# Ledger of designs, part 1: VH-VL binders against q66k79r27to160

Scores and structures below are computed, not measured.

Target 1, 134 residues: q66k79r27to160
Amino acid sequence: NPAGECHRPPAADSATCVDLQLRTCSDAAYNHTTFPNLLQHRSWEVVEASSEYILLSVLHQLLEGQCNPDLRLLGCAVLAPRCEGGWVRRPCRHICEGLREVCQPAFDAIDMAWPYFLDCHRYFTREDEGCYDP
Unless a header shows other numbers, all headers, positions and changes below count from the first letter of the chain; antibody chains aren't numbered by Kabat.
F, E and O are the ipSAE of ESMFold2-Fast, ESMFold2 and OpenDDE, as the mean of both directions, binder to target and target to binder. V2 is 0.75 times the mean of E and O plus 0.25 times the DockQ between their complexes.
[cut] marks letters that were taken out.

## First folded at step 1 (VH-VL; framework fv_emapalumab)

Design E0a
Fold by ESMFold2-Fast, scan of step 1:
Structure E0a (fold): chain C 134 residues (1-134), chain A 121 residues (1-121), chain B 111 residues (1-111)
Amino acid sequence: as target 1 above (134 residues)
Amino acid sequence: EVQLLESGGGLVQPGGSLRLSCAASGFTFSSYAMSWVRQAPGKGLEWVSAISGSGGSTYYADSVKGRFTISRDNSKNTLYLQMNSLRAEDTAVYYCARGYRYFLSGYFDYWGQGTLVTVSS
Amino acid sequence: NFMLTQPHSVSESPGKTVTISCTRSSGSIASNYVQWYQQRPGSSPTTVIYEDNQRPSGVPDRFSGSIDSSSNSASLTISGLKTEDEADYYCQSYDSSNHVVFGGGTKLTVL
């Protein structure tokens, strides 16, 4: 039954957990992640060279002090996803949707679209599926 | 234009309780993590607690864990710190600060004026 | 857990350059970003440097930050010292549990 602790958590995929080493994500609420990440990157070197990571860094410069307080950690939930007990956890879609809503004016001001890798319907799941707040 | 205003400090006896408030204005409150940082008279800064923009995640220094509760009401743009089982070593000026978790920079970019809490018989 | 150690006080003449160090007792200083806060007597802290070496809007370019992995330290450097720079300066970083760690603070006197 759902009350049993032996059940695989909903919205979890089997994974090997490793220490979270990405400095940009050091203030995440968890200490372990996995490879491949949700974007299928295989290592820290691949993540740091990725267009997604570079875009997140560019957004830091363009949106500093505006809507980006939680944007970096939302990116971390995809680039260095939470891993616990041998399972990768998926972040909550409603957190992504809420952040996208409050960030939309700032993105509009710099004439940029919300990043595709943070599309709330791709890597994020519902509360009834056991998501976590990144 | 960003303003943080603390209130609720005062004199309380050991074992007592106090609730601090921080009224925020000039920014979209729900988009920012908020923190409490304290400073004992003549001493340095000590981080107390932090809460995410949504209120879904809370963090506490080991010295206050189990005694203090951080919360926020985004509809009122107000941050709270409920302090229970107060001890003499909790005597400090308590600052409301914007950040640190979930900011791209991760720093405290705005601070309130502080409110003094004195725990003494 | 680790400590961030700063000198208790530093003094220097107007127009000169002063450097305040912040040494991490265990783990690499480069593991987490370092911020620097200025607190004048009777005032709230204000940020002078964030993320190792970035200046907030309105902070003069006389203020700079750096990281030195060989000494496991962060440094705040203030050039062209002015009387209004007299204040307590605090470094700040994060531990592996993501708790905020402040240095003990350095009192800067401009003689």
Scores: ipSAE 0.006, ipTM 0.514, lowest interface PAE 14.4, mean pLDDT 82

Design E0h
Fold by ESMFold2-Fast, scan of step 1:
Structure E0h (fold): chain C 134 residues (1-134), chain A 123 residues (1-123), chain B 111 residues (1-111)
Amino acid sequence: as target 1 above (134 residues)
Amino acid sequence: EVQLLESGGGLVQPGGSLRLSCAASGFTFSSYAMSWVRQAPGKGLEWVSAISGSGGSTYYADSVKGRFTISRDNSKNTLYLQMNSLRAEDTAVYYCARSRITIFGVVRAFDIWGQGTLVTVSS
Amino acid sequence: NFMLTQPHSVSESPGKTVTISCTRSSGSIASNYVQWYQQRPGSSPTTVIYEDNQRPSGVPDRFSGSIDSSSNSASLTISGLKTEDEADYYCQSYDSSNHVVFGGGTKLTVL
C-alpha cells in the first residue's frame, strides 16, 4: 500500500449496503445490512420463510427463557449482517463462544445441538481479523 | 402465575433518597430484562430505566441520569431502583415491568406489570 | 430521540368502532415494534397489543393493531365497543439506543 490506500479489512466480504428494515433487529448497533445475508437469503421475505428463522422461534419457546437473551443479537448478525463502507462486518467469535457456554446446559436439557447457522467458527471472526461486538 | 411486587415507596423531602424493590416470582428472572416506568398523578407513562438480564447493561431516561441507579440481584429475584437527589417532579407511582422476549431475545416491550408503589417528594 | 403523538381523547357509542393513532416525529415508525397498553382508572397498565399487531392471551379479537409507514403512524382499532373498554390507551416504542418512548396517552370515553 505505497499510496496509503486501504485494502479490504481482514475476513470482510464486499457488499452493497441497504437500510436495516427488519424490526426485530432495529436495536442492533448498526443501521445498514445487505443481501444475500450470511446464509445466502436474498430478501426479507426469504428470511421470514426460512427454516433458520423458524428454528430460532422454536428454540426460544423450548428453552423457556433459560438462555442468555443476547441470542437475538447473534441471530441478527447472521440474518441481517452489519454492512459498513461497502463491506460486511462479522461479529466477534469470542462473543458467540461465550453465549454458547452460557446456553449449553439449556440446550443439553432439551437434547438439542447448538444451531448450525450460529456456528461460531463459520459466521464469526477473531479480533485480529477486525470483528465487532454485536 | 408470574408476578411482580413493588415496595419501598413513601414520602420523602426534596434532596432525599429512597430505594425501591421489585420482587419477581413465577419465571426465570435472570433471563429477562427489567424496567422501571413511572406515572405522575393524573399524567401519562414515562420510562425511567432498564437493565439487562445479566445486569451487564443499564439504560436511563435523561431526566434521571446521574441521580437514579438501577440494579438487580438475580439470586434473590429482585430488581432495585436507588433514587438520589429527589425532586418534586419525581413524584409518581413507580411500576416494575418485565420486558418481552422474542425469538431473538429481548425487546423493549412490557408483558408483565407490577401494581406500582407511590413515591411522593414534598416538604 | 423522537416523540410519539396521540390524540388527547376520543369518544364513541357502544357497539361502534374507534381508532387511536400514534405518530412518530422522526425516524420510521416501522424501525421498531409498537405496543399498546390499556389503563383503567386506579389500575396498572395491561398489554392489549404487542409487536405491532399481536394480541396477548385473554385479549378479545375486537382489539387490533396496524402500522402505516406512509403516514409514519401506528393505530389501535377497537370494534364492538363496550363500556369496560373505557380507559387510557398508550402506544410505546423504542429507539436504537434502547430508550423506551411512550405516547402521551388517549382517554377513550364510551358514551
Scores: ipSAE 0.000, ipTM 0.522, lowest interface PAE 12.5, mean pLDDT 81

Design E0n
Fold by ESMFold2-Fast, scan of step 1:
Structure E0n (fold): chain C 134 residues (1-134), chain A 123 residues (1-123), chain B 111 residues (1-111)
Amino acid sequence: as target 1 above (134 residues)
Amino acid sequence: EVQLLESGGGLVQPGGSLRLSCAASGFTFSSYAMSWVRQAPGKGLEWVSAISGSGGSTYYADSVKGRFTISRDNSKNTLYLQMNSLRAEDTAVYYCARVKYQLLYGRYYFDYWGQGTLVTVSS
Amino acid sequence: NFMLTQPHSVSESPGKTVTISCTRSSGSIASNYVQWYQQRPGSSPTTVIYEDNQRPSGVPDRFSGSIDSSSNSASLTISGLKTEDEADYYCQSYDSSNHVVFGGGTKLTVL
């Protein structure tokens, strides 16, 4: 009933934690995530079918490896965000900004722009707001 | 109105070369990735090659790597396919196609196709 | 890498519903988006479904797409079948290297 009319904020403070099932994210520093993810995908099937996940998987093959696995872990923080004690956590914006700087030559080499879903001003937060290092 | 017009097809001997052109109109050409898709007589569709909007990235099917070169001239709104070392199995109608979303990775589809140009490789 | 397998031919009467399957030989069908193209004899292909289940402007709602993970297949369903729907239909997806992969095509006959 009333719960169906409220839209969740992009970073939900309270969430039900589930096991992290994406193999591409198995080396993340956490074992639990939540749905909807930060892109509002509601299941693993939706994540795996998404253009964001496909793009992330292809970047492993196209980039020199300069940003791997750091770029992949950043993507995991958005597609399979850290969930601890019933709280979804947002990754640190300064980590995103640092990775963008380091990865810029690799992206330039393959004539690609930094992905919009990894825009450091969208799904990332400040240290004083309790962010984590992915 | 989006239009894609292919030209340059014809009869060529095995080992020969042909250059196909695709003249684009009705959209900002440099903003779209473009592709070549072929179809042998009576057969299905086979992807050949793709190029990013800027021309900085190119992609090829394994069957044509090293023999075909895709390129574009954004000042002339024209896509090209240079075909070298042609073989009998390259005989097909070659379609020029526009890639929607400019993402060559998993979120694109071919939203407009040209009329096709026939390439026949025979003695 | 993988193949997308379609039935070679399907036939159905006007007004009925037909479903064309597209089965992925390895890896999950849900791993990448599936598109569907219609090609009438002597014509260029046109898109009837993109991103699994989306219709381009101008495509009637009789056309729908779906994904079935249990059979590892995508399906194109055409309801209220009309004579002008007679065509070859191709599914299309991407492999792990993001090469475009087409299904072998299905000839739809409306009798």
Scores: ipSAE 0.000, ipTM 0.512, lowest interface PAE 14.9, mean pLDDT 81

Design E0p
Fold by ESMFold2-Fast, scan of step 1:
Structure E0p (fold): chain C 134 residues (1-134), chain A 122 residues (1-122), chain B 111 residues (1-111)
Amino acid sequence: as target 1 above (134 residues)
Amino acid sequence: EVQLLESGGGLVQPGGSLRLSCAASGFTFSSYAMSWVRQAPGKGLEWVSAISGSGGSTYYADSVKGRFTISRDNSKNTLYLQMNSLRAEDTAVYYCARGKWLRFGGYYFDYWGQGTLVTVSS
Amino acid sequence: NFMLTQPHSVSESPGKTVTISCTRSSGSIASNYVQWYQQRPGSSPTTVIYEDNQRPSGVPDRFSGSIDSSSNSASLTISGLKTEDEADYYCQSYDSSNHVVFGGGTKLTVL
């Protein structure tokens, strides 16, 4: 939606867009993010030092392809969220819910729970609220 | 016991279309990114396209963007490559390859199919 | 974008050690992980090294990988060469646009 660039989308916060610099998120479908991110980290250095980023890196290694790059891209939607037209964009809740179901056997195999920062009801929004597919 | 079986290759005239399939078995297909990699006769490997496990993200080499479409049907454990506007330089063996996550982004191709030959010639 | 440059061919005697280089034309070789694939004549490629220096299960420890930032190159080293190691070897990395980049390939002859 081009009109959405000049009008505040539902469930969006005003933001200053910066270049996406996180190595882990270089293959995201967007090139701009914002700080603070959805977890209130204020810079890319803070993100890289965060327990959430470290956990995402550990899960990426431990799952070893059992739960494909979609999990990493979902994490990027929270840690380096899409920024467009001066607004932070929230990823779609149904994408999170579907991926959680697909990844559940892999998480069970390593005796880990779905991460709190990827709680589908916390940082994700509905399609009717202008969400995007991360 | 991971298996990838390509099919759909053949002889086609320039400007024609062809659809390749890759049947996957022995793993949870929807949990892995998949790619097509081609190799022209006597030449090296060239990446063509990739698709995320959910199908939500697709990537294309500049040489095929706008002509080829990668897709997948996770209910059938099948990967597809729709090839339109074929050119002589698209002649190659096309491999289906599974992506296994690398630390800090990307994947390596841990399993490859046997390949299917596409010949574009008049 | 960048290119990954490999020697066209290398040869060495059985039992000896061979090293194949993969040089990145622009940007740091260390910017993205490097993988190595082996392709025997008439066969599909198989992975021998991933993440610069890791071996998949089933790949013998005769195969090792390394990164040299000073020459902007990755290297695949095969020790104790066997005739079955005759193959084409390809290095592979990623660019900033998520394009997979393969090296041109190196034909290894064991003679």
Scores: ipSAE 0.000, ipTM 0.525, lowest interface PAE 15.3, mean pLDDT 83

Design E0z
Fold by ESMFold2-Fast, scan of step 1:
Structure E0z (fold): chain C 134 residues (1-134), chain A 122 residues (1-122), chain B 111 residues (1-111)
Amino acid sequence: as target 1 above (134 residues)
Amino acid sequence: EVQLLESGGGLVQPGGSLRLSCAASGFTFSSYAMSWVRQAPGKGLEWVSAISGSGGSTYYADSVKGRFTISRDNSKNTLYLQMNSLRAEDTAVYYCAKSYGLRYFPWGFDYWGQGTLVTVSS
Amino acid sequence: NFMLTQPHSVSESPGKTVTISCTRSSGSIASNYVQWYQQRPGSSPTTVIYEDNQRPSGVPDRFSGSIDSSSNSASLTISGLKTEDEADYYCQSYDSSNHVVFGGGTKLTVL
């Protein structure tokens, strides 16, 4: 979904956009996010104290290589979702699915399941619903 | 093994146009942002342009904005840079670079191509 | 929007430690991640450090990165210096407008 669209995508919720100030997510392609995030966290303090954020930090350190940095940005798409034009945007499900396939052997090696908050069917949507590439 | 192969460089007159290509292999091309980075003879690295994995977002250095267009063909695993209104200061080796992770824009690079020389001279 | 300043050249003897600095002209160096690239003559750049202090697979642990907020700079440190470390080194960050910024580069000579 190109920047500058003037219509509401099917998977977008009305939102007030705020600056994305989280250093861990500063390399995201967008610079605005919103509260509540996709997990219904209401502030930066809540996000940083969340089990999801703590888990993402642990996974960042345990999983090396191509999977590791990709997983961080995928987590950022849920914890600090893209906000543009007054709408919160959902990341693309196929990106989540592709990353999960690549990362599955690494998760198996550390005896850990793919995180529930990154379940590709929960917070991610299809291209025809206006998803974005995190 | 990740491989990036640039082509299309050459000698052009000031005001002319040139199109660079970068053939990518060894990774899921459509999942990664790509960039062009140039290096003038005896000078340092200068970022030129970037494109998201889907091609939906593009970014340009101020020095090339309005003259250069980055694009990609994910069905052919190929990145392009269309260079118009070329100037002597555009003379450089142009590198194709793969971004880390699944990203809209590159914050850093993990693989670089061999480079292709563009010379803008009368 | 900002510049990254590196020394033009540094030199040190084999087996010693060398540190290359990268200073941000405006805004905090800690605001965005810093990467370091090595470029040998006639070769393409390769990544030696990413995300301030992480080493890619295959890069020796002699290479390390750090951030110093008091001097507003990032540093690349190479210990146990070897002749094959002789190269140009570039730091790189990015700004809030999605522009990639490179430092001017440092030529490392191993004497």
Scores: ipSAE 0.000, ipTM 0.519, lowest interface PAE 14.8, mean pLDDT 82

